# Ledger of designs, part 412: VHH binders against q9y6x5

Target 1, 379 residues: q9y6x5
Amino acid sequence: LPPKLLLVSFDGFRADYLKNYEFPHLQNFIKEGVLVEHVKNVFITKTFPNHYSIVTGLYEESHGIVANSMYDAVTKKHFSDSNDKDPFWWNEAVPIWVTNQLQENRSSAAAMWPGTDVPIHDTISSYFMNYNSSVSFEERLNNITMWLNNSNPPVTFATLYWEEPDASGHKYGPEDKENMSRVLKKIDDLIGDLVQRLKMLGLWENLNVIITSDHGMTQCSQDRLINLDSCIDHSYYTLIDLSPVAAILPKINRTEVYNKLKNCSPHMNVYLKEDIPNRFYYQHNDRIQPIILVADEGWTIVLNESSQKLGDHGYDNSLPSMHPFLAAHGPAFHKGYKHSTINIVDIYPMMCHILGLKPHPNNGTFGHTKCLLVDQWCI
Short names: E, the ipSAE of ESMFold2; O, the ipSAE of OpenDDE; V2, 0.75 times the mean of E and O plus 0.25 times the DockQ between their complexes.

## First folded at step 17 (VHH)

Design hb14 (framework vhh_8dlx_2; at its last look DockQ between E and O 0.85; V2 from the best seeds 0.78)
Fold by OpenDDE, look of step 17:
Structure hb14 (fold): chain B 379 residues (1-379), chain A 119 residues (1-119)
Amino acid sequence: as target 1 above (379 residues)
Amino acid sequence: EVQLVESGGGVVQPGRSLRLSCAASGFTVSSNWMSWVRQAPGKGLEWIGDIYYGGSRFYNPSLKSLVTISRDDSTNTLYLQMNSLRAEDTAIYYCAKGKDYEKIGFDHWGKGTLVTVSS
């Protein structure tokens, strides 16, 4: 049988949740598969950029989704979660589902993974759901499993996306043990639903399944705010993205704007675009604004309005609080193997290998995931 | 001791609705996948639908439009709502507890409740 792969994302699932909470369904999944305890995601640690990095193997500067909110100065276009359907934003890379569909006798399916409802390089997923946060997990699961089971040509690559525990992390903060325990239990139960459904359909033994996330969550507080209005007049710049990484488009001289912001707070680093640290791989794209502000972990950049969020993400990708996990099960993976860390961009070449696809040029390292795979030598 | 007790069956006219209950004891309904099945006179068992751990439900395609499965965690009870009943829906209805998701099948059954649809 041709190899099949289902990629599942639970948005904002911080890696250390696995250590601090009980996940009986997920643990069973891991017991019969593999676990990567920490996945170093890409900077900035936001939803759209990191999900696209998973499926392209590229840093944000390379695939062009550099934030959840973007502005292109040449075309004057804006990108946001409510305005993400223009292929202009996605066409700087080729996601794996497009590559998969270009193969003979293969098709792709998607349940609300970012970018899957957009024609990228004039190719849209054979099966997909338009993004709608109101659609239940049940419906998403029903569709994705139906497509995996009954499609012609067969679906060999599928994605499933769910918004929790990110939404709850924002609302309650990751340190709210009571509320997060409830939320994470629900997530574990949904994983149970997924596994049970696959077994009931006879897909479980032959389907490779990856369960991962795009980023973690850090605790925020009203006591840790950086008010930009205290440092610079709002008329001097356009805000493209706010917190915890602000993208600043100056309306006056860039140097003047920079000078006003550079000492705004000891808990915020201010970078000219050309001075952004190399380790972020966040410089070589026109969609990155002339100045970026990076708040320290747990600090929130605000204007006149205070943030209502008790948790947030988007911070330095070296912070453990920003890291998700990866678990996997299927014929391609070992059983009962745990690995410490990989980079999020490493997932793409691994998935390509599993599916027998030739990967596009990417930033991932296949060698980092070899120990997860039964057909590879592990040193 | 694990027990499942169905109730709510009886004689009903065609076109009417009926809600069946399955009271569970000895285990938590929400921690298990549960099923409804039925057996018409002289026929084999027919699967109606499932409800899984997180509440995801799946139905027999032939019955999907006519049935809804739900549960109440506070009372540890499983429900089957049936609408627009027909004569062919006459059967004994059973609730069943699924085995651990590592295995396919049921480990406990109720005694069933009879539903008779007749004019």
Scores: ipSAE 0.908, ipTM 0.960, lowest interface PAE 0.4, mean pLDDT 96
Fold by ESMFold2, look of step 17:
Structure hb14 (fold): chain B 379 residues (1-379), chain A 119 residues (1-119)
Amino acid sequence: as target 1 above (379 residues)
Amino acid sequence: EVQLVESGGGVVQPGRSLRLSCAASGFTVSSNWMSWVRQAPGKGLEWIGDIYYGGSRFYNPSLKSLVTISRDDSTNTLYLQMNSLRAEDTAIYYCAKGKDYEKIGFDHWGKGTLVTVSS
């Protein structure tokens, strides 16, 4: 019987929540499996880019989902949270569910993972839910476990996505202990539901399960705003994305726009595309705009004088506040093992190994995850 | 110390609805997975459905459209809503507390409440 893998994301789950809050169900999951305490994600530290990096093993410049808001100058197309289904945006890479279901006697299932309701290279997940944030965790769990247990050809790769704690992290900020404790307790209970359901269906012993996230969350404040209108007239550029990484398409000479922005705030770095630090791996794609502005941690770029967010993400991927965790359980994984860090792009080649798939060219390093796996020698 | 007390049973006419309650003491309902089970006269136990830690619910497929499980954390009480009752729904209805992280197995059962569907 082929190996099976369920990949679960709880959006915006900051790695240090594990040490600052109690998670009895997740702790039991980890005790019998593995934990990676910090996953270094990709820049920019936004939802769509990082979820696609997990399933492709590629940096954002290589897979083409470079932000939650994008513009393509050649086609004049726009991408946003509400306009994300054109395959044009996704076709620069091949996600793991496409590779998986093209294998003989295999299919893939998805409960709302970004991109799984899009026909990427004319291939959509074999079973999927159209994205709808109003659909309960119960319904997502019911569908994904039904597909794992009853499908022919068998579902060997499945994904499950949940919007919390990201939504609450934006609303309250990660430092709001009272509200975040309530939110994170609910998430731990949902992890308990997941594990209990897998046991009830007889899947638990032979299914590999990864629980991870795309990014963390940092505290914002009305006292930490960067007002672009104070530095440059809006008529000189088109704003493609705003905060905390602004994407600026000049309407006039690029050097002139750069010069107006370079001294706008000591809490913002201004980069010409060719000057973006190499460590970001964020340069070689036409969807990356000629000028980007990168706010310091906890600072918000605005056009007016206010912002309603108390927490945000998208900052420099070297910041611990931007890092999620990874936990895993199943026959492929050791039991009771803890690992300090991996790169988020390393998850893809590890998943391909577990599933017996030939990975596409990618930026991950299989060796970084080999200590998690029972079939590998760990030095 | 752990107790489960079902109530709300009785005689009801076909086509009507009925809500059963299960008052729990000595433990917290929301920290456990919980079940409703019934036993018709002369029959074995029939699983109705479960409610898990985070409130996810799973039902016997043959009963799914007829029943709804809920809980009230403030009163530590589990509920079973039954609609469009039929004569074959005549049974003793039990609530049960599951063992932690077990596939099958209950620590405690209530004494049950009898539901009779009759004219």
Scores: ipSAE 0.596, ipTM 0.860, lowest interface PAE 1.8, mean pLDDT 93
ESMFold2 (binder alone), look of step 17: mean pLDDT 83; pTM 0.830

Design hb15 (framework vhh_8dlx_2; also named hc2; at its last look DockQ between E and O 0.91; V2 from the best seeds 0.76)
Fold by ESMFold2, look of step 19:
Formats: C-alpha cells, structure tokens, sequence
Structure hb15 (fold): chain B 379 residues (1-379), chain A 118 residues (1-118)
C-alpha cells in the first residue's frame, strides 16, 4: 500500500518550550520517534510564508508568499489574513499536496493548513476545510482522520493546522509561565488526542506523522516600541506590513524616505531592497517592497504609542526564539533518535522522499534529514 | 484505587431524554481517554463513544445524533446525554478508562441499567 504522511503544525511553538514546560504526550511521541531540536525557519518568520516554505521547500522570495500582508505593484492586488484566496499569490510554487494528488490513485486532505483552500494551478486539496479559526481542534481532527480512513482514492498526504500556542503567545507573551503552562498543557493533551485517535482507527502503524511549527515567539513590552509617526509623515509612503518587519512603499523619492527612516531608532534596521542581507534570501521578488524595517528582537513597530501584543514573531531567522522544533513518528522514521538542527526548507524534500514524489526544484537539502529515515544510509 | 461508578439509569418512556453519570476516583478523568459502552440483553458490547485527553469526542455513527459525551473536571465526572430514547436503547451502560495509546480498557464500571419501556 502507498506510504501515507500526516503533517501537523501547532502555530508558534517555540523550540525551547520543550525544555521549559512538561509535555508527557509529546515526549512519548518523541521517545518512539525522532526529534529535531531546532528548525531554522525562513525570513520573515511569519505564519503564511513559513507554512508555504514547509510544503514547497522554497525561500519566500521564490514561492512568492513573502509576508502575511502583501501588495503587488504590477497587478495592484492586496493580500491579507482576510484576503488570501486569490491563486495569483500562491501560483509561483507547487505545494506538495498538489503534486501528491495528481498522482494516480492518490488524494490529499487538509484541515486548515494555509493555502489548502485555494485552487493553486487550478488544483485545490482533494478534501479540505475552508479556513475558520472558530472550528475546534476536535472537528479538524475528526475530519482529517475520517478522510485518512475512508477516502477513495486514498488520502496519502494530509495536513492539520492549529492556531495555538501562537494566539496565546501573542496575548500573554512566552514568559508568562502561568498562562503559557495552561496553554501548552492543552496543546499536549491535543497531541495525545491525535495519537490515541490514530491508534483507534488502525492508522498508527502505517502512517508517518510529522509534528512541527512555523516559528517561535519572543517577549514584547510597552517600553520597547518604535513609533514610525515620530520619524516620517504617513503621506510619504504606503504601509504594506507593520511589525516586526515593516514593508514600506515610498510615495515620494525612495532615497528621501530611506533618509527619514534610517536613524529613526537604534533598535531597527532599515534596508533598501538591494541592501537586504544575503543570508535572508529575501530580495528577488516584486512583492518585497523597496524599503523594509526590521525591528530588534522584542521590539514592536507602531504608528501610535500603544501596542496590545505581549509576544510576537517575524524577526531575524537566526534568533533561537524564532525557531520551532520538529518531531516525527512512523514507519519511515527511526525510534529514539535526536537531531540538533535542520532548515525548514529541508522538510519538503524529506516529505517527497517518504511519499515517493519527485520534488520540484527547491532550496532544501535531502542530505540534512537522511539520519531521521530508516531507509537511508547514515554514516 | 481506581473506581468508576455509573448512575442515572432506570426506567424511562420512549422519546424521553436521560443523562448518565460516571463518578471517577483514584485517577483524573481529564488525564485519560474515557469511553461509554453498552450491552443490550442477549447482545454483545456496543461502543457508544469516546472523549480524549484534550476533550476531542468520537461517536459510533449509528448513535451520533442521539448521544453527547461530556466531562466535568471540577467533579471528576463523565457524562452521557441520550436523547429520543427508543426501546432498543435498553441496555446496561458502562463507562471505561482507556489504556494510554492502546485500544484497550484497563478499568470498567459495574454499569447502570437503562430500560426504555412504556
């Protein structure tokens, strides 16, 4: 029977939560499988870009989802959390579920992974849920396991997305031990629900399961604000995205806008597009605006003196606070193996290998994940 | 000592509703997966549904529209709500404590009898 893979994301799950909080269900999962302690994600360390990087193996400049809020100057189109369904935004890459379901006798299923409710290259996930954050984990789990167990042609690749601990990380901050302990205990219980349900359905023995996340979370504060209105009149630019990486479209001469911003705060780096550090791989796409502002860790860019966030992400991808983890279990994976780090783009070629798919051109390196896999020579 | 005590059974008329309780001691209900199972006279065991660690619930498809499982962490109690009862719902109703990551139960209650009769 063809190999099957379930890819699970708990949004905003910082890697060091595993060391600082108790996860009996996740630790049991890891004990019987593999752990990658740190996954180096892509810049910017935001939800839509990193989820698309996982499933395409591409840097943001290459897959075209370069932020959670975007503007395309050629077409005059806007992208946001509430306006993300136009295939235009997604069509610069082919995500793994499209490749998978175009194979004979294969389907893909999705419980709210970003992009799975969009017809990318005229192909939408075979089974999917339209995104709605009010839908419970129970309903998402019920649908995904029903599709894995009962579909014809069979579902061989499935995704499951959950908004926590990201939502609570923003609300409370990662340093709020009381609230985050409660939130993370609930997440661990939901992992227990997942594992128990897969066993009850007889799926556990033949299903590969990856549990990962898109990014971490850092502590923010009201005394770490950068007020753009104090540096530049709003009439000089269009704001495409605000914090912690602001995307600035000048309305006047670009050099004049840059000069007004470059000394705005010692806690913010201001880049002309051509000067963005090469290590970000964040330059070669028209959706990346002419000027970006990159706040230091824990700093928030605001238009006024208030911010409601106590935690945030999107910062430099070299920061350990931005890194998630990856755990995996299933017939393709070793048992009890720990690996220190991979790049988030490495997940895609590994998944293609597990599913027997030819990967599209990508930025991942299959060799980085070989030691996780039982069928690979690792010396 | 692990104990499960079902209650709330009895004689009920067709078309009525009934809520069964399962009081647990010696363990925390919300730290375990829990199940309701029934046995009609002369029949085998029939699975009703489960509630898992994080509160996810799964039901026998033939009963899904008729039943709801819930729990109350403050009283360490599992519930089964049954609606639109029929004569074929006459059975002994058991709650059971699941064994972690297995499809087996390690503890059962003694059951509570529900008789649907007019």
Amino acid sequence: as target 1 above (379 residues)
Amino acid sequence: EVQLVESGGGVVQPGRSLRLSCAASGFTVSSNWMSWVRQAPGKGLEWIGDIYYGGSRFYNPSLKSLVTISRDDSTNTLYLQMNSLRAEDTAIYYCAKGKDYEIAFDHWGKGTLVTVSS
Scores: ipSAE 0.623, ipTM 0.876, lowest interface PAE 1.7, mean pLDDT 93
Fold by OpenDDE, look of step 19:
Structure hb15 (fold): chain B 379 residues (1-379), chain A 118 residues (1-118)
Amino acid sequence: as target 1 above (379 residues)
Amino acid sequence: EVQLVESGGGVVQPGRSLRLSCAASGFTVSSNWMSWVRQAPGKGLEWIGDIYYGGSRFYNPSLKSLVTISRDDSTNTLYLQMNSLRAEDTAIYYCAKGKDYEIAFDHWGKGTLVTVSS
């Protein structure tokens, strides 16, 4: 039987939540599997870009999903969470579920994972749900497990996505111990539900399961705001993305716009596109706007409007607060092994290995995950 | 001490609805895997449905349209709503507490008898 893999994402699960809160179900999952304590995600540390990096192994400049909000100057198209179904945005890369179906004549399944309800390279997941935030975890879990159990050709790769603890992190801030404890308990219980359901269906022993996240969460405050309107007139530029990384499309001379913004705040770095630091791997794509503003950790870029978010993400990907974790269980993984750090792009070649797929060119390093796998030598 | 006490059973006419209760003590229902199981006369145990830690519910496909499992955290009580009862639904109904991370139960109620007859 071909190996099977379920990839689960809990959006915005900050890595150090594991240290600061109790997760009985997740800890049990980890005890019988492996843990990567920190996953260095890609810049910018947002939902769509990082989820696509997980399933492509590519930096954002390479796979083309460079933000949750994008603009293409040539086609005049816009990308947003409410407008994400145009294959134009996704076709610069090949996600693993497409590879899974095209290489081995296998089936893929998806529950709400970004991009899974879009035909990419004229291929859509064999089984999928249209994104709807109102759909319960139960229903998503039920569909995914049903497809894993009863599909023909068999589903060998599946994705499951859940919006928490991200939504709550935004609302309460990650430092709200009372509210976040409640939220994280619910998340742990959902992990319990997942494991229990897999066991009940007899899938648990033979299914590889990865539980991870796309990014963390940092505490924001009304006292840490950067108001762009105080630095530049709104008529001089178009805002493509706002905070904590603003994408600026100048309506006047770029240099003039840059000069107006460069000293706007000591807590914000302003980059011309060509001057974006190489470590971000965020330069070589036309969808990246001419000027990028990067707020310091915990600072929010605003216009003449109040921010209601007490937590946010999207900051420098070297910040620990932006890092998620990865846990895994199944026949491909060791038991009781913990690893310190990998890059989020490393997940793709690992998943390809597990599934016996030939990976597309990617930025991941298979060597970084060898210690997690029972069939590999640990260096 | 862990206890499960079913109630709400009795004699009902076909087509009627009935709600069973399972009062739990000694543990928190919302923190555990809970199940409803029934045993008809002369038959083996039949699984009705589960409610898991996070509230996810799964049902026997043969009964899904007729049953709903719920819980009240404030009263630490598990419920089974049954609709459109049939004669074949006559059974002793049990609530059970599942073991953590195992496919087994560690505690059972004594059961409540439901008799569906005209």
Scores: ipSAE 0.803, ipTM 0.925, lowest interface PAE 0.5, mean pLDDT 95
ESMFold2, look of step 17: ipSAE 0.615; ipTM 0.874
ESMFold2 (binder alone), look of step 17: mean pLDDT 83; pTM 0.836
OpenDDE, look of step 17: ipSAE 0.800; ipTM 0.925
ESMFold2 (binder alone), look of step 19: mean pLDDT 83; pTM 0.833

Design hb16 (framework vhh_8dlx_2; at its last look DockQ between E and O 0.93; V2 from the best seeds 0.00; counts 0 for: pae E 2.4 > 2)
Fold by ESMFold2, look of step 17:
Structure hb16 (fold): chain B 379 residues (1-379), chain A 119 residues (1-119)
Amino acid sequence: as target 1 above (379 residues)
Amino acid sequence: EVQLVESGGGVVQPGRSLRLSCAASGFTVESNWMSWVRQAPGKGLEWIGDIYYGGSRFYNPSLKSLVTISRDDSTNTLYLQMNSLRAEDTAIYYCAKGADYDSVAFDYWGKGTLVTVSS
């Protein structure tokens, strides 16, 4: 029997929440498995791009999901939260669930991981839930465990996605200790539910489980706004995405648009596409617009001053506040091992190794994750 | 000391509903997974359902349309709502506290409450 893997994401789980809040269930999971304290994610540090980077091992410029809002000038297609099921957007890469279920006697299951309800390369996850944020964690857990335990051909790769603590992080901000303590306690209890159910079904001993996240969260404030309308008239550009990385499609000479924006705020970097820092790996895709604006940590780009998130993400991926964690448990992993950092793209080749899959070309480095695995020489 | 006290049993006509309570002391129901089980006369134990730490619930498939498990964390009480009761639902009903993370067994049981469904 090939090894089985469950990949779980709790959206917006900042790495240092582990040190600043109590997680008895997650800490027990870590104690009997492995922890990577900081995962360096990909720029921009947004939900759709980073979830796809986990399952493809690719930078955003290479897999084509470059933001939560995108525009393709050749096809005139728009990508958004409400229009994310067109395979066109996803077909620049092959996610691990597609490769997995094309193997003999294998299937894949998904409870709402981004892209799993889309037929990517004419292949949709063998068992899946259409995305609906109103579906409870209980129902997602019930479906994923039913599929793991009762499917033929057997489910060998499964994903589970949950919207917290991201939703609450936006609402309260990561520095709201009272509200975030309540939120994070609930998440820890849900991790307890996951683990207990796997034990009750007899899956816990032979299932590899990764619990991770896509990004962190930084504190925002009404006092840290960048008003774009104060610097440039709407008629000069088309806005593809706003904050904290604005995507600007010029309607006039792009040097003139750049010049109007470059001194707009000392708290915002303005890049022509060719000048985007190489360390972002965010340049070589037509979906990346000719000008991007990158707000400093905790600053918000607005068109008006009426709406205010108290927490946000999408900032420079070198910022510790943008980094999630990774924990894992199962027969492939050591017990009680802690590792300081990996890159989020390293998760893909590690998962391929665990599942016995040949990885597609990718940006990950298997060597970065070897010390997590029992079958690898680490010294 | 850990204690579980079931109540709410009695004689009930077929087709009626009944809610059982389980008052817990010595531990917090929120911090544990909890279960309802029953034993009909002359029969073995039958699992009814579980409620876990975060409130996720799992039921015996033959009973899932007839029962609902809930808990009230402020009163430290577990509930079993039973609907459309039948004669075969006559049993002693127990609540049980699950063992900690490393087991699927129960640490503690209540003494049970008898439910008799008779026309």
Scores: ipSAE 0.508, ipTM 0.832, lowest interface PAE 2.4, mean pLDDT 92
Fold by OpenDDE, look of step 17:
Parts: C-alpha cells; sequence; structure tokens
Structure hb16 (fold): chain B 379 residues (1-379), chain A 119 residues (1-119)
C-alpha cells in the first residue's frame, strides 16, 4: 500500500503541557508511537510562519512567511490572517502537499492548515476547506477522514488544523491551571475522537499520524508592558507587526527611528535588519522590515492601548515556553520511543521520507529524526 | 456495575419526532464512545450513530438527516433525537458502550426500547 500521512496541528500547544497536565488519549497515542518532547521552532514563533516551516523545512527568511502580518514595500501588498489568499506570499517555497499532489496517483487533503486554501505554484490541494474558525472539529475530522478513505486518486497526505489551545492560552494565560486544565482536557478528548474515528474506518493500522504544534505560550501581565508611544512619535513610523516582535517601517530616517527606540526599554532588544542575530535565520528576506523590536519573554509591546492578552507567543525561539512537541504513530514509526529535541524544520525531510517524496532544498536535517523511524539506523 | 437503560420509546404517528434517552451508570459517558443501534422486526442490527470523547458525532448516512445524538455529562445520559419518523423506523433501539482503545466493539448494551411508528 502507498504510504499515507496525516499531519495534525493543535495551535499553541506548549511542550511542557505534557508534563503539567494529564492527557490520557495523547499518552496512549504516544505509548504506541513516538514522542519528541521539545521541538525548537523558527523565529518568529508565530502561527503562519511556523506552520509553513513544518511543511517546507525552511526558515522564515527562506519560505517568505515571516510573520502573521507582513508588508511588501515593492508591491505595497499586505498580509494578515484576514488577507492571506494571495499566492504572492506563499510562492517563495513549495509546501509538501504540492509536491505530493504532483506525483502520480496521489492527492492531498487539508482541513484549514495555513496556506492550503491558496494555489501555490498554480497548485491547490485536491481537497480542502476554506479557513473558518466556526467550523467544528467534528466537521473537519469528518472531511479529512472521508477524503483519506474514499478519494481517487487516493489521498496520501492530509493536514488537520485546530485553533486550540492557542486561543485559550491568549485569553487565560498558560499558568491559569483551572481554565487551561479544562481546555487541554478538551484537546485530549479531540485526540481521542481522531484516533477512534481512524480505528472505526480501518485506517489506524496503515496511516502515519503526526500530532504537533507550531509554538508554545508564555505568561504575560499588565505589569510587563513596553509602550512605544513613550519612546517615539507614532507619525515617525508604520507598524507592520506589534508584539512580541514588532516590525517597524520608518517614515523618517531609519537611524533616527532606531536611536529613539534602542533605549526604549531594558526588556526589549532593537535590531536594524542587518544586525539581527544570525541564529534567528531572520534576515535575508525583503519582507522583513528595516527595524525589528524583540521583547523579552513575558513582556508585551503596546501602543496607547492596553493588551488584553494574558498569554502570548512569538518570542525568541530558544525559549522553552515557545516550544511545541511532536508525537507520531503509524507503520513508519517506532513504538514507545521518546526523543528529547528536534528542530521544527526537521519534520519536512522526515515526512518526505515517509511518503517517498524527493524533498526540495530545505534547512532540515533528516538525521535528527532517524531514531523515530523503523526503517532507519539509530546510533 | 455497568448499566445502560433506554427509555422514551412508544407508539408514534408518522411524521412525528421522538427523543430517546439512555441512562448510564457504573461509568461516565463522557469518557467513552457511545452508540445507538436499532433492530427492526425480522432484520439485523443497524448502526445509527456514534458520539466520541470530545463530542464528535458520526451517523449512518442513510439516517443522518433524521437523527441527532447528544449527551448530558452532568446526568450521564445519552440521547437520540429522531425526526420525521416513518413506518420503517419501527424497531427496538439500543444504546451501547464502546470498548476500550484496543477494540472496535461494544462491551455493554442496554435492554432496548421499542419504537413503533404507526398511523
Amino acid sequence: as target 1 above (379 residues)
Amino acid sequence: EVQLVESGGGVVQPGRSLRLSCAASGFTVESNWMSWVRQAPGKGLEWIGDIYYGGSRFYNPSLKSLVTISRDDSTNTLYLQMNSLRAEDTAIYYCAKGADYDSVAFDYWGKGTLVTVSS
């Protein structure tokens, strides 16, 4: 049988949730599969960039989705979660579902994974749902499993996206034990629904399933705010992205804007584009603005308006609070194996291997995931 | 002791609606996948639908437009709402508890409740 892979993302699932909360369904999933405890994601640690890194194996500077909000100075185009349908933003890379679909006797399916409802390189997923946050998990699960089970040509790669626990993390903060317990229990139950549905359809034994996330969540507070209006007049720049990594487009001399911001707060690093640390791999793209501000963990960049978020993400990708996890089950994976860490870009070459696809040039290292796979040598 | 008790059955006219209940004891319905199944006279068992852990529901395509499954976690009760009933819907209706993750079978059944659709 041709290999099949379902990639599932629960947005904003911080890795250490697994240590601090109970997940009976997910633990059962892991028990029969593999777990990577920490996945180092890409900078910035936001939803669109990291989801695209998972399916391309590229750093943000390379695949071109460098934030949830972007601006291109040449075309004057804007990108946001409400304006993400222009292939212009996505065409700097080739996501795995496109690669898969271009193979003979294969098709791809997607339930609201970022970019899957956009024709990329003139190719759109054979089956997909337009993004709609109001659509239930049940409906998404029903469509994905139907496509996996009944499609011709067969769906060999599918994605499933869900917005929790990110939304709740923002609302309650990750340290709210009461509310987050409820939210995470629901997530675990949904994982149970997924597994049960696959078993009921007879898909479980032959389907490779990856459950992962794009980023974690850090606790924020009204006591940890950085007000830019205290440092610079709003007329001197355009804000392209705000917190915790602000993208600044100067309206006056860049150096002058930089000088006004560089000492704004001891809890914020200010970088000229050319001075962005190399470890971020966040420099070599025109969509990265001339100045970026990076708040320390748990600090929020604000203007005159106060932030209502008690949790946020997008911070330094070396912070454990920003790291998601990866669990997997299926014929390609070992049973009962745990691994400490991988890079999020490593997922792509692994998925390509599982599906028998030739990967496009990427930043992942296949060697990092070999121990997860039954057909590979693990040193 | 695990027990499932169906109720709400009876004689109903065609075109009417009926809601069946399944009271569970000895386990929590929220922590298990539950099913409705029916058996018409002289026929085999027919699957109606499931409700899973997170509340996801799946139905027999032949019946989907006519049925809704729900549960009340506070009362540990499973429900089957049936609309636009027809004579062919006459059957004994059973609720069943799914077995654990290692099986796609049921481990407990109710005694059933009779629904008769007749003019």
Scores: ipSAE 0.903, ipTM 0.960, lowest interface PAE 0.4, mean pLDDT 96
ESMFold2 (binder alone), look of step 17: mean pLDDT 83; pTM 0.830

